# VH-VL binders against Protein TIC 22, chloroplastic (TIC22): the designs that were tried, part 23

Target 1, 202 residues: Protein TIC 22, chloroplastic (TIC22), of Pisum sativum (Garden pea) (Lathyrus oleraceus) (q9zst9)
Amino acid sequence: ATLTPNHVAKSLAGTSVYTVSNSDNEFVLMSDAEGAKSIGLLCFRQEDAEAFLAQVRSRKKEFRGGAKVVPITLDQVYMLKVEGIAFRFLPDPVQIKNALELRAANRGSFDGVPVFQSDLLVVKKKNKRYCPVYFSKEDLEYELSKVSRSSKGVGVSQHIMVGSFEDVLKKMELSEKSSGWEDLVFIPPGKKHSQHMQEVIA
Below, E stands for the ipSAE of ESMFold2; O stands for the ipSAE of OpenDDE; V2 stands for 0.75 times the mean of E and O plus 0.25 times the DockQ between their complexes.

## First folded at step 10 (VH-VL; framework fv_ustekinumab)

Design r6 (from f1 with light chain Y96W; at its last look DockQ between E and O 0.78; V2 from the best seeds 0.69)
Fold by OpenDDE, look of step 10:
Structure r6 (fold): chain C 202 residues (1-202), chain A 120 residues (1-120), chain B 107 residues (1-107)
Amino acid sequence: as target 1 above (202 residues)
Amino acid sequence: EVQLVQSGAEVKKPGESLKISCKGSGYSFTKYWLGWVRQMPGKGLDWIGIIYPGDSDTTYSPSFQGQVTMSVDKSITTAYLQWNSLKASDTAMYYCARLSEYDFYGMDVWGQGTLVTVSS
Amino acid sequence: DIQMTQSPSSLSASVGDRVTITCRASQGIGSWLAWYQQKPEKAPKSLIYYAYSLQSGVPSRFSGSGSGTDFTLTISSLQPEDFATYYCQQYNSYPWTFGQGTKLEIK
């Protein structure tokens, strides 16, 4: 049995992203590169959403007075996706940089939203395993510094795995129970690991 | 397939008028902006401006404001760039390029270019 | 106007080399930066948009990074077909402006 959408959504709880809505609180959609689909942009940084809002206002006169940036949580976004709404995530460029640095020099572009993990931060409670996944490398490093004597640097980076959020979600959706993918917990940027984990485990 | 096809090369004299064209196909012409770019011989790219075929809204570079005019005929999915009086300094390759509604993708599709030569 | 400064103006490299081109904006442009490739007597081709997103069909050996004022185009392993002139462009503020270009030549 594969993971349910509700299970996946639960793992995404607490992370906020930003998008642009019109005066009717509808998402402003744009065409994909091929012009085949309408896509909503979801930004991990509010400033990116603000920049997009500025573009929308400059191009669409109808949005000059009513469009605004609105926050939405990833679990909500995921449920909308399940309902058939298409979105594109705009990652934090700092995290893109971090991801590219962590990848082997021979790897080219990074596609998607970077997520960071470390086996050193896996938590076991009773008979259940919890694997935290971070949207911020800095947040991960901060937690690693608590469990490892290694200072920030090359040594710490060896314990960090990087992947794309989109790929992880796909794998979760396709995974079977007890495969380990069900153990993932996405840590909101800037949120304390202990606090979030406690909320999820409770 | 999305493509932009531009009119053929032009040889003109100073003072003459000129109108070059860019025809779009394979996409919704009125939902994408079109940009124009100049490239003088052996030089880099110069942004001229953009036009929205849906309502003919335009934005020009200050350097080209009043020097050229962008227009469209949406019935034949064609954009135009025109000069009322050409100068020798107008000699260049001119490209049209497609832009998404909110410019998110940059200039993602380009025409093949129109070479304009202005000489006495 | 926002000035875009590319570095270097030209460089020579060999097939298989890692190549890096930089672009600096005179003021913050967020991620509203595109990279284009132009071969002789051809129209420019879009490579990267929004600083780090690859256009469809662009090989993964191309990558873009940066935000604000400093941007980088990287070719991880240069191929014969990659010898061309590269341009960055900001489309954050009007007028949109291009870098002066970087000519990548075969060594």
Scores: ipSAE 0.616, ipTM 0.879, lowest interface PAE 1.1, mean pLDDT 92
Fold by ESMFold2, look of step 10:
Structure r6 (fold): chain C 202 residues (1-202), chain A 120 residues (1-120), chain B 107 residues (1-107)
Amino acid sequence: as target 1 above (202 residues)
Amino acid sequence: EVQLVQSGAEVKKPGESLKISCKGSGYSFTKYWLGWVRQMPGKGLDWIGIIYPGDSDTTYSPSFQGQVTMSVDKSITTAYLQWNSLKASDTAMYYCARLSEYDFYGMDVWGQGTLVTVSS
Amino acid sequence: DIQMTQSPSSLSASVGDRVTITCRASQGIGSWLAWYQQKPEKAPKSLIYYAYSLQSGVPSRFSGSGSGTDFTLTISSLQPEDFATYYCQQYNSYPWTFGQGTKLEIK
């Protein structure tokens, strides 16, 4: 009844994040905010990972000749999380700003990785319904403008819901089959949903 | 409990020497860089520099280069800020602060400050 | 040296107001920006690191945003205990530099 880890991982296919590895291809770890445990940093922007690499090299001699930025896909990250490895996501600051602007004024900070969705945008292929979830608000706005004239320009944000990627994943893990959560598919930044759907539902 | 405990307030005359201390506890003292910050009375914050207790590597703000000396005694987990000849303009509150690993969280733990007063 | 310019230098607001403080860097600093709160007679307290991330134990009414050169600290609903001076600080390039401070007075 509940969704399997492989099903959740498949919904994440195609999206890359970036981390720093040592010369042995192990994640470079740092203390979490409380100083209690070690975590791997996963950046949605490559430039954040490159900036972190520079700090790693500056602070530790052992990394000056061997540390590097490496890409890793979210489906691979998800499977490592299932194995119990601790990670911290570092979202794109543009999407944090989008999330803060979209939320009600009485809400303060946004915690987690923003994701964006609209109930106006449902994809039907091979007699199955898919609900796209975007990491980029701008990509969702573009797709909405093609579906509805009332969504074009002013008022497009009225059709956009924002949530936390981490919360959505937790809901998917806890949800039963036929709950609707099995229909979700995550759309990588900068990718058209039709192209992505062709690549992942094959 | 990660703590930085600084030495007590000092009242000095121009030309005297002074060494103030910052004792770290509750963490691996040699694993984290430690910074010093000055706040003149009624003014903002000035970065003095950072020191790595593991090997005493230092970086000073140009404004403070040659004006103060940072040092550590890692056997007692203590950092020092030292003047050879105090000036009246050295009157300020001085803070030590720990940098997080790879600086990511910034200056995450601060000492309570040491007030240094230099007057005739 | 990278100059950090805060705006405004001071402001007054009422409990419940939304408050915004701006910090501008003279050169790009990525997201290597922190915000500090300092109450009278106290050491600075770290509020936000890496431009938009809350430090542990900081109330969620505080938020940060920006990257590059333009950064914002927002308090979504001002509380009496938020009376303080706020500083931004870049930690991208040496020498590390602070903004001149913004004094927030609650009416």
Scores: ipSAE 0.695, ipTM 0.877, lowest interface PAE 1.6, mean pLDDT 87
ESMFold2 (binder alone), look of step 10: mean pLDDT 92; pTM 0.937

Design r7 (from f1 with light chain S31T; at its last fold request DockQ between E and O 0.77; V2 from the best seeds 0.81)
Fold by ESMFold2, fold request of step 11:
Formats: structure tokens, C-alpha cells, sequence
Structure r7 (fold): chain C 202 residues (1-202), chain A 120 residues (1-120), chain B 107 residues (1-107)
């Protein structure tokens, strides 16, 4: 038995992204890069969604009077994805830069939404172990400095692994219960993992 | 396949008029802004302006305002760049390029260029 | 008008080198920056859009980063076919403007 969509969605609770809606509260969609389907754009930074709103208003007259930026949580996005709605994430450019710096110098581009994790960081609640996965490298570094006696600089970063949010979700969807993948929790940008765990898992 | 095909090279004298073309195919011509870019010999790229074929709305770079005219004939999916009186300084390569939906992917399709030579 | 300044104006590098080209905007443009490659006698080709997104069909050795005013294009392992001139372009505000170009020559 694999992990249910509802279980995966719960691991994503509390993280907001931003999109543009029309005056009828419908997502503004555009063609994907291949032109094969319509996609909604989901920005990790509100300012990026505001900039996209400005482009939408500039290019199509029907959006000038009523289009707006709206927040949506990743668990809501995930449930819409399982219902067949297609999305494209636009990561925080700082986190893209962080991802490029963490990978081998000869690797080149980074594909997907960066997420960051360390084996040195485990959270226990009600006798269960949870592995926090961060959307912000800086937030992970902060938490590592509280656990480690090492310096806050480069030594802390050596314990940080970077991956793709999309790949992690795919592995979670394919995993059996008690495989360890059900123990992941995603930590929103700008939030302490202990505070987040109190809100989600308690 | 989305394509922009431009008219052939032109050799002209100062004071003559000229109209060069850019024909779009493989996409909805009236739904995307189309831009023009100049490249003088040995120089970089200069943005001339953009036109929306759906309603012929235009925006020109200030340095080109009044020097050229952009237009479209949407019935044949063709955009034009036009001079009433050419100058030697108009000698350049001219590209058309499509702006993607909401410009998100930038200028994603380019024409092959039209070389315009203006000499006495 | 938003002025785009590239650095360096030209460079020479060997196959296999990691090269970085920078682009600075005179005011904030968010992530609305593209990189183009132009080979001699050819139209420009789109490489990167939205500051960090790789255009379809572009080799993964190319990457982009930055936001606001400072942007970089990186080629992780230079190949012989990468000889070209590279342009950045802001498409945040009209008039859209290009950097002056960076000519990359293979040693």
C-alpha cells in the first residue's frame, strides 16, 4: 500500500504560494513551454506573483479591472493536482542560486523547486521521528546552528543536501507505508520547524 | 512549428522608401505581440518596438519614434517595418521576434533577419 | 530607459572551462531577464528566460541566476559550439533593452 494523496498533502500543510486569478476567482492560465496544455503559475514569492499580475494586465485588456494575486497553500495545490489541474512552480530566485552553489561545479542547471535537508536534523513528537525538508536553505542553516557546535559558515553547509521538490513528491507517492517517506514534513519559508510541527502534527 | 519568415535583402539609395515583411505561421498570429530588433554592422541589438496584431497597438523605443512605422496585415499573418525616407544610417540587419504569452518565455521565436543596405 | 550593462565585453576561454557572464540593470527588474546566444551571421537564439529558467532544447551546461539588478549566465563546461556573442535583455518594462553583448572566443 502506497501513501495516500491526503497523507502527502498533510506533509505540505502551511506553506503558501501565490497565483493570479481573474475577477471570477478562476486561475489565470497560460500555455506550457511545449504548448501542449494550460498551466497555472505558482510563485513562492508574493512579489513574483505581483510582477506576473502586472504582465497579465499589460497584455490582456480583460484583466485590467479585476485580476489579482491570491494565496494558495501547497496542500490545496497538491489536492488540485491529483484532481488533474496542471501547475508550474516559480521558485524563489535566492533558493535557485543556493541550489546551484551546493551542486558539483560541472553539473550546470538546476531543474525544479529546490528543497534542502540535513541528516543531522530530526524532530521528535509523540514518540515519532520526523525529517524536516526546507524550502529555504537559510532556515535550515539556522536550525543546524542550534544543534551543531560547528561554525555557522561553510561547515554547516557541508551537511546540507539539495533536491527537487517534484522528485521528493514523486518518491513519496510511490513509497509504501513504514518506508520512512511518510516521516517527511515540509517547512515553510520563514518558519521555525518546532513551531510548524506544533501547528501541523500536534 | 512556429516560424517567422522575413523578406529578402534590400539594397537602396538614401531618400527611397522601403517596407520589409515578417510572416508568421504555426501559431495564432493575433494573440502574441511581435517585436522588431535592429543590429547595425558589428554592433549589438537595438529594440525598435512591438506591435499587437490583434488591434495594431504599438509601442516604439524613443530612439525609433518617428523614424519607422510598424504595421500588420492579419489576414495574411504578416507584420511590416516601413521607412518613408531611408538614410545611410539605416543600414543594418533587421529581425522580427515573437513575444510569448504574457512575455513569460521572452522573445521565443526569431525571424532569420533582413539585411538592409543604404548607399549612394 | 533601463540600461543593461554586461561584463566582460569579451573573453577567451578553453574547452572545458567554467565561464560566467554578468549583467547589471540600472533599476530593479525582478526576474524578467533573458539571455540570448548569437552566432556569426545568425539570428539570436533564446537560452534562458525568467532569469533562471532554461529554454527548451538548451543544453544543461547553461544556467542563469539572479534577481533585481544583478544576473549571471554560467556555462559549466565550455564546448566548441559555444563560441558566440551573448546578450542579456530585460523585459520587465518598456522599452525592452539589451546589454551591449559579450563575445566569447574559444582558445
Amino acid sequence: as target 1 above (202 residues)
Amino acid sequence: EVQLVQSGAEVKKPGESLKISCKGSGYSFTKYWLGWVRQMPGKGLDWIGIIYPGDSDTTYSPSFQGQVTMSVDKSITTAYLQWNSLKASDTAMYYCARLSEYDFYGMDVWGQGTLVTVSS
Amino acid sequence: DIQMTQSPSSLSASVGDRVTITCRASQGIGTWLAWYQQKPEKAPKSLIYYAYSLQSGVPSRFSGSGSGTDFTLTISSLQPEDFATYYCQQYNSYPYTFGQGTKLEIK
Scores: ipSAE 0.745, ipTM 0.878, lowest interface PAE 1.1, mean pLDDT 86
Fold by OpenDDE, fold request of step 11:
Structure r7 (fold): chain C 202 residues (1-202), chain A 120 residues (1-120), chain B 107 residues (1-107)
Amino acid sequence: as target 1 above (202 residues)
Amino acid sequence: EVQLVQSGAEVKKPGESLKISCKGSGYSFTKYWLGWVRQMPGKGLDWIGIIYPGDSDTTYSPSFQGQVTMSVDKSITTAYLQWNSLKASDTAMYYCARLSEYDFYGMDVWGQGTLVTVSS
Amino acid sequence: DIQMTQSPSSLSASVGDRVTITCRASQGIGTWLAWYQQKPEKAPKSLIYYAYSLQSGVPSRFSGSGSGTDFTLTISSLQPEDFATYYCQQYNSYPYTFGQGTKLEIK
């Protein structure tokens, strides 16, 4: 059996993203390139959502009043079932830069929300394996500095793997139990690893 | 396929009026903004302004405010850029380009351009 | 108005080279930046929007990064068809100003 939606949602708990809503607490949507679908933006940074809000207010008279930035957690987003609406994540641009730097020079662009992980940060508690996945490279590096003498430079980078959040989610959804994908725990930006892991394991 | 097709090259004299066109196809014309860009010979790109075909809302660059007029005929999915009195300095390539509702995608589709030559 | 300054104004490179073009804004524009490619006697083509997102159909060798005031366009391995003029544009605030352009020539 594949991982349940509830299991995936639990792995996403505690991470906040930001969107723009109208006065009725509905997502402010925009058309895709073809006009076929409505897209809702989910920003990993509040300031990016604020910038989008400013654009919305400037372009749509109906949103001059009442529109606001609203935080929503990734687990909530994951459990959303909205017909005809697609969500697009807008990552922290700093993390995009980090992802590009970690990848081979010839790979080019990075698509999606970067997530970072290291085998050195795998935790085993009560015969259960936990694999932390970070939205912030800096947070991961901070944790690595606690377990390794190398805190900066090439030595640290070689222990960091980068992937796309969207791809990871897809793989989790398609994975079977005991495949290892069930062990992933997404660490919210700026949150201490130990604190979050305690909350998730409890 | 999403396309913007612009009218043909124009040769005019100073003082003459001109209206060039940009026809959109392959997408919902009234859901996307259209921008205009000027490129003088051998020079860079100059942002003229944008127009929303749905309600003809416009925003001009201060440099072009009062110098040109943007308009649309949504019944034929066509945008227009017009001059009441051309100057030699208006000689340039003029491009139209599509923007999303909040310009999120930037100018993602461009017309082929209309060359306007103004000479005495 | 927000001034966009590209660096360099021109550069020469060879096929296979890694090329980086910089764009600086006179004030913070978040990630509301686009990159365009223009070949001679052709209309500009959208490459990147929102600072780091590739436009559909654009080769993956193109990448964008940055936020605030400093932005970069990178071509990981230059191809013959990449020789062109590149422009950045901010669309954070009206007017949506362009950089002066960077002409990428074959060495």
Scores: ipSAE 0.904, ipTM 0.949, lowest interface PAE 0.5, mean pLDDT 94
ESMFold2, look of step 10: ipSAE 0.741; ipTM 0.883
ESMFold2 (binder alone), look of step 10: mean pLDDT 93; pTM 0.947
OpenDDE, look of step 10: ipSAE 0.688; ipTM 0.895
ESMFold2, fold request of step 11: ipSAE 0.708, 0.727; ipTM 0.877, 0.877
ESMFold2 (binder alone), fold request of step 11: mean pLDDT 93, 93, 92; pTM 0.947, 0.947, 0.944
OpenDDE, fold request of step 11: ipSAE 0.893, 0.899; ipTM 0.947, 0.948

## First folded at step 11 (VH-VL; framework fv_ustekinumab)

Design v1 (from r7 with heavy chain Y102F; at its last look DockQ between E and O 0.57; V2 from the best seeds 0.67)
Fold by OpenDDE, look of step 11:
Structure v1 (fold): chain C 202 residues (1-202), chain A 120 residues (1-120), chain B 107 residues (1-107)
Amino acid sequence: as target 1 above (202 residues)
Amino acid sequence: EVQLVQSGAEVKKPGESLKISCKGSGYSFTKYWLGWVRQMPGKGLDWIGIIYPGDSDTTYSPSFQGQVTMSVDKSITTAYLQWNSLKASDTAMYYCARLSEFDFYGMDVWGQGTLVTVSS
Amino acid sequence: DIQMTQSPSSLSASVGDRVTITCRASQGIGTWLAWYQQKPEKAPKSLIYYAYSLQSGVPSRFSGSGSGTDFTLTISSLQPEDFATYYCQQYNSYPYTFGQGTKLEIK
């Protein structure tokens, strides 16, 4: 059996994103690139959501009054997705830069929200494996500095894997139990690894 | 397929009026903004302004305010750019381009351009 | 108005080269930046929007990065069809100003 939506949602707990809602507290939706679907924008930075709000207000008169930025957690977002609401994530541009730098020179654009992980940060407790996945490279590096005596720079970077959040979610959804994908725990930006892991394991 | 098709090349004299067109197809014409861009011969791109076909809301660049007029005819999904009195300096390629409802995708679809030549 | 300054104005490169073009805004524009490619006697083509997102159909060798005032367009491995003029554009605030362009020529 594949992972349940509830399991996936639980792995996303604690991470906040931001979106724009109208006066009726409904998500402001926009057309996707193909014009086939309506999608909500989810920003990892509040400032990006504020910028989007400004665009919404300036481009559509109907949203000049009552539109606002609202926070929402990723687990809630995921459950809405399961219910059929389509979203596009807007990552922190700093993390896009980080992701591009970690990739080989032959790699081009990065599609999606970057996530970072390292095998060196895997935690085992009560015969269960937990694999932390970070939205911030800096957060991951900080944790690595506590575990590894390796020199900063290339030595640390070789232990960092970068992927797309969207791809990881898809793989989780398609994965079987005991495949290892159920072990992933997404670490909220700015939150200490130990603190969040204790909350998740408890 | 989403596309913008512009009217043919124009050759005019100074002082003459001109109205060029941009016809949209393959998408909901009234839900996307249309922008106009000027490119003088051998030069870069100049942003003229944008118009929302749904309600004809317009925003002009200060450099083009009062120099040109943007309009639309929703019934035939066509946008227009017009001059009341052309100058030699108006000689350029003019492009129309589509913008999403919140401009998120930038100018994602472009017309083929209309060459306007103004000479005595 | 927000001024967009591209660098360099012109660049010569060979097929297979890694090419980087920069764009600087006179004030903060967040990630409301687009990159366009224009070939001779052709209309501009949208490459990147929102600073780092590729338009549909654009090869993955193109990438964009940056936020605030400094932005970059990168071609990881230049192909023959990539020789063209490139423009950045901010659409953070009206007027949506363009950079002066960067002409990429074959060496």
Scores: ipSAE 0.827, ipTM 0.931, lowest interface PAE 0.6, mean pLDDT 93
Fold by ESMFold2, look of step 11:
Structure v1 (fold): chain C 202 residues (1-202), chain A 120 residues (1-120), chain B 107 residues (1-107)
Amino acid sequence: as target 1 above (202 residues)
Amino acid sequence: EVQLVQSGAEVKKPGESLKISCKGSGYSFTKYWLGWVRQMPGKGLDWIGIIYPGDSDTTYSPSFQGQVTMSVDKSITTAYLQWNSLKASDTAMYYCARLSEFDFYGMDVWGQGTLVTVSS
Amino acid sequence: DIQMTQSPSSLSASVGDRVTITCRASQGIGTWLAWYQQKPEKAPKSLIYYAYSLQSGVPSRFSGSGSGTDFTLTISSLQPEDFATYYCQQYNSYPYTFGQGTKLEIK
């Protein structure tokens, strides 16, 4: 049995992204890069959504009144994606830089939303283990520094793996129960994993 | 395929007028802003301005305001850049380029350029 | 007006080299920065938009990063067809402005 959409959505609880809506509370859509379909833009930073709103108002006069930035949670976005709505994420540019730095120097571009994980960080709750996956490398580094207090000291980034959020979601959707993919929980930027686990697993 | 095809090279004398063209194809011409860029010989790129073919709304760089006129004929999906009185300093390559929706993808399609030579 | 300053103005490199070009804005532009490639006698070609996103059809050896005032374009392993002049452009505020260009030459 594969993981249900509700299970995947629950793993995403607590993380907000930002989009632009029109005066009728409909997502402002645009053509994708190839002109093949309409997509809504989802910014991980509110300031990026505000900058996009300014461009929307500047380029089409019908949006000058009533267009606005609205928050939406990732679990809500996931359920809309299951219903067939197309979105494109705009990650925090700091996390793009982090992702590029973690890869080998001869590697090229990074596509998608960076997520960060370490096998040194496993959390137990209610006799279950969870593998926290971070949207912020800095938050993961902070938690690893508390765990990794060896006598020699070592760069914590050596224990950090980077992947794309989109690829992780795809693998979760295709995975069987007991594969380990059901143990993932995504940690919002700026939140400690312990606090987040108490809020979503309680 | 989205294309911008510009008119051919021009050789003019100072004081003459000139109108060069940029024809768009393969996309909805009235839905995208279109920009003009100048490149003087051996120099970099200068942004001239943008025009919205849907309503002819324009924004010019201050350094080009009053020196050129941008216009469109949406019935033939063609944009124009026009001088009323050319100067030798107008000698340059002129590009048109499409701005994507809300400018998000930047200037994503460029014309091949029109060389304008003003001398003698 | 927002001034865009590229560094270096020119660069010699060999096929296979990793190349980095920088662009600095005189004030914050968020992520509204594009990179263009121009070969002799040819129109500019869009490479990167929104600071870090590849334009359609651009090889993955190109990457962009940065926000605010400091931006980079990187070519991870230089190919013969990459010898060209590269321009950054801010499109955050009118007038949109270009950097002065970086000429990448074969060593």
Scores: ipSAE 0.753, ipTM 0.886, lowest interface PAE 1.3, mean pLDDT 88
ESMFold2 (binder alone), look of step 11: mean pLDDT 92; pTM 0.941
ESMFold2, look of step 12: ipSAE 0.748; ipTM 0.888
ESMFold2 (binder alone), look of step 12: mean pLDDT 92; pTM 0.939
OpenDDE, look of step 12: ipSAE 0.659; ipTM 0.878

Design v2 (from r7 with heavy chain S100T; at its last look DockQ between E and O 0.67; V2 from the best seeds 0.64)
Fold by OpenDDE, look of step 11:
Order: structure tokens, then C-alpha cells, then sequence
Structure v2 (fold): chain C 202 residues (1-202), chain A 120 residues (1-120), chain B 107 residues (1-107)
């Protein structure tokens, strides 16, 4: 059996993203390239959502008086996705840069929201394995500095794996139990590893 | 397939009026903005302005304000750029391009361009 | 108006080279920046939007980075079909101004 949506949602708990809503508290949606699908925009940075709000207000006069930036958690977003609402994530450009630096020089672009992980940060408790996944490379590096004697820089970077959040979610959804994908726990940016892991394990 | 098809090349004299067209197809014409860009011979790209076909809302570059007029005919999914009195300095390639309703993708689809030549 | 300054204005490179083009905005524009490629006698083609997002169908050797005022377009390994003129454009505020362009030529 594959992972349930609820399981995936729980792994995303605690991470906040930002979007724009109208006066009726509905997400402001944009059309896809074909104009056949409506997509909600989700930003990992509040400033990006504010910039989007400014665009919405400038382009749609009807939203000038009622549109606002609203926070929403990733687990909530995921459940909305399960219900059929399509979203596009806008990653932190700093993390895009980090992701590109970690990849081979021949890979020029990064598609999606970068996520970072390391086998050195795997936690085992009560006969269960937990693999933390970070949205911030800096957060991961900070944690690695606590557990590894390796020098910072290249020595630390070799233990960091980078992937896209979207791809990871897809793999989780398609994975079987006991495959290892159920072990993933997404760490909210700026949150201490030990604190969040304790909350998840408890 | 999403595409923008522009009208053919124009050869005009100073003082003449001109209206060139850009026809959209393959997408919801009224849900996307259309922008116009000028490129003088051997030069870079100049942003003229944008128009929203849904309600004909327009925004012009200050450099082009009062110099050109953007319009649309929704019934035939066509946008227009027009001059009331052409000048020799209007000689250029003119492109139309599609923008999403909130400019997320920038100008993602371009027309093939319309060459306008104004000479005595 | 926001002024966009590209560097360099022209560049000569060989197939296989790593090429970097920069664009600087006169004021902060966040990530509301696009990159376009234009070949001779052709319409511009969109490459990058939102500073770092690759348009559909664009080869992965193209990448964009930056935020605020400084932006970069990178071609990791130049291909013969990449010789063209490149433009940046800000769409943070009206008017949506273009950079002056960078002509990439064969060495």
C-alpha cells in the first residue's frame, strides 16, 4: 500500500508559505499557459507574496481594496491539492542558488523548490527511522556542524543531497510502505532540528 | 498551440496613419495581457505598453504615451497598434507578446513581428 | 523609470564555453526579471522568467539567478545555436524596461 495523503501532509506540518487572497478570502488564481487551468501561487518568502499582491493590485483594479497576503501551512496546501486545487511554488532564490552550487557544473537550471538532506542527520528512535529534509541549506549545514567533525565547505557539502520538493512529494505519493519514503520529515525554515523532530516523534 | 500572428510589412510615408494587428489563438484571449515592443533597425527592444483584452485596460510607456494607441477586438481575438501620423523615426519592427494576467511568466509568447518602414 | 544595464554589451565565445551575462537594475525589482534570446531576423524568445525559472522547452544549459538589483544569465556549455542577442527585462513596475542587450558572437 502507498502512503496516504494524511501521512504525507503530516510530514509537511509546521512549514508556512504565503499566497494572495481576495476580499472573500479566496486564493487569487492565475491561468496556466494554455488558459485551461487555474493555479494558485505559493511563496516561501512573504516578500515574494507581497510583490505578487502588488502585481494583482496593479493589474486587477477590483482587487485593490480587498486583496491581501495570507499565510498557509504546507500540510494545508497539500490537502487542498489532494482536493484538486493546483498550485505553483515560488522558491527562495537563495536556495535556488544553493541548489545549483551543489549540483554538477553541467546542470545549469533547477526546476522546483530545492530541498536538502543528509544521511548524517537521520534519527532513529523507538525502532523507527526519521530523515529530516530541509528547505534551507543553511539550516542543514548548521545541524551538520553539530554532528560532524568534517570541515565546513567541501567537506560538509559532500554529505548534502539536493532535490526538488515537487519530485520528493511525487515519490512519496507513489511509494510503498517500508520503502523509506515514509521516513521523511520536512523541517520548517529557521526551526531547530531537535525541536521539530521531537514534536514529530512525540 | 498558443501563437500570435501579426499583420504583414508596411511601407508608409510621413504623415500617414497606420494600424497593425496581432491575432491570438490557442488560448483564452481575454484572460491574458498583450504587450507591444518596438525594435528600431539594429537596436534593442523598447517596451511600448500593454493592453488587457478583457476590458481594454491599457498602460503605456511614458515614451510612447500619446504617440500610439493600443486597442483590441475580442470577437476576432485581435489586438491593434495604431498611429495617427507616422514619422520617419517610427521605422522599426513591432512585436506583440502575451503576458499572463499577473505578469508571472513575462512575455512568454511572441508574434513574428511587423516591419514598418516610413520614408519620403 | 527603472534602468536595466547589461554587461557585457558584446561577448565572443567558443562552443563548449561557459558564458555569463549580467543585468543590473537601477533599483530593487525582486525577482521580476525575464531573459530573452533573439536571433537575427527573428522574434525574441523567452528563456527565463521570475529571474530563475526556465521557460518550457528551453535547454537546461540555460539558467538564471539573482534577486534585487543584480541578475545573471548563464549558459553552462555554449552550443552553436546559442549565438544570439540576449535581453533582460524587468516587470516589477511600469514601464517594463529592457536592458540594452548582449550580443554573443562566435570567437
Amino acid sequence: as target 1 above (202 residues)
Amino acid sequence: EVQLVQSGAEVKKPGESLKISCKGSGYSFTKYWLGWVRQMPGKGLDWIGIIYPGDSDTTYSPSFQGQVTMSVDKSITTAYLQWNSLKASDTAMYYCARLTEYDFYGMDVWGQGTLVTVSS
Amino acid sequence: DIQMTQSPSSLSASVGDRVTITCRASQGIGTWLAWYQQKPEKAPKSLIYYAYSLQSGVPSRFSGSGSGTDFTLTISSLQPEDFATYYCQQYNSYPYTFGQGTKLEIK
Scores: ipSAE 0.537, ipTM 0.850, lowest interface PAE 1.3, mean pLDDT 91
Fold by ESMFold2, look of step 11:
Structure v2 (fold): chain C 202 residues (1-202), chain A 120 residues (1-120), chain B 107 residues (1-107)
Amino acid sequence: as target 1 above (202 residues)
Amino acid sequence: EVQLVQSGAEVKKPGESLKISCKGSGYSFTKYWLGWVRQMPGKGLDWIGIIYPGDSDTTYSPSFQGQVTMSVDKSITTAYLQWNSLKASDTAMYYCARLTEYDFYGMDVWGQGTLVTVSS
Amino acid sequence: DIQMTQSPSSLSASVGDRVTITCRASQGIGTWLAWYQQKPEKAPKSLIYYAYSLQSGVPSRFSGSGSGTDFTLTISSLQPEDFATYYCQQYNSYPYTFGQGTKLEIK
């Protein structure tokens, strides 16, 4: 009764990440931190993938003629991960800073891709309820400011929870139907949740 | 275990030649760039340059271009830093460090250092 | 060449303190910044890579953040073994360059 891979992938629709490919449209792989396996790097910012491309060209002559940055959607990445392909995400450094600031001052480093959520936001579309999960704290804050405009100076940031994308995906994969984890939808950076829901549902 | 083991301390006079070494073990020596870093007494760190043991491709910091020569002997997994004519200003600690694939993890392994003293 | 400026050049702190060291690049380097720790008479040790990622075996009390030109190393609760000199280093564009170092001493 756990959520299917296709259901999890649909929750990720519309979010692009960026990687480097060679001239044969194969992902440029590198050793993981331990040197045990090959991984593809997936950048949440295109500029980070462009910087990685520059390093690839600088360090390996074979890639100077044909390597390029390519987009790939998170739902496609998820399905490749389910098939056993290894990837490492490189989050937006602004979101790492946001995650560190939301945690207690003495908790140290943050591991994984930050995601942000608030219990104050539920998206309703086609008679269904969805719980938006943001890759951008700023986008969540913007949406929260709209709900707080009808009340006194309520601290909207106090309602923001941070977690890791990887942990959320693991919880979704292990959860039963009707657990509430099936209602999650991930909101791409720079996008309103209402516009995103129109695009992925329609 | 990935290791970089450097040659021992050297005491030299100005005008003498010197070749110090950095031996890599526990990894594929020819697949990673290797860098050299200088630390003058009581001072910070200066990059000298990087060398790719696979084909001996080199890139020097402008301050060190023509001052030293980097080389490798990949058959014994050893990199070298060489002076043809030492100056007193070459007195420093010299480190080698491995650059990871595409430099992504930075310089993850450092040698223990070689102290070079050049005095009259 | 990209100049890296660290601040402060030295500081004193007590065990248990939260300390922050900053590093500024003379031009944008994205996230291609590393932090190194060096104890007296020892080789530098890699601490942080890619601005915010811990190197293997580094305690989680260390964290890095920043992109572009402004970067921070934070130790959330200082331990006796953390008294050392810390260097930032850009590796976005060659020649790679180090900051001048920050000496962290016991108060």
Scores: ipSAE 0.726, ipTM 0.873, lowest interface PAE 1.3, mean pLDDT 87
ESMFold2 (binder alone), look of step 11: mean pLDDT 92; pTM 0.939

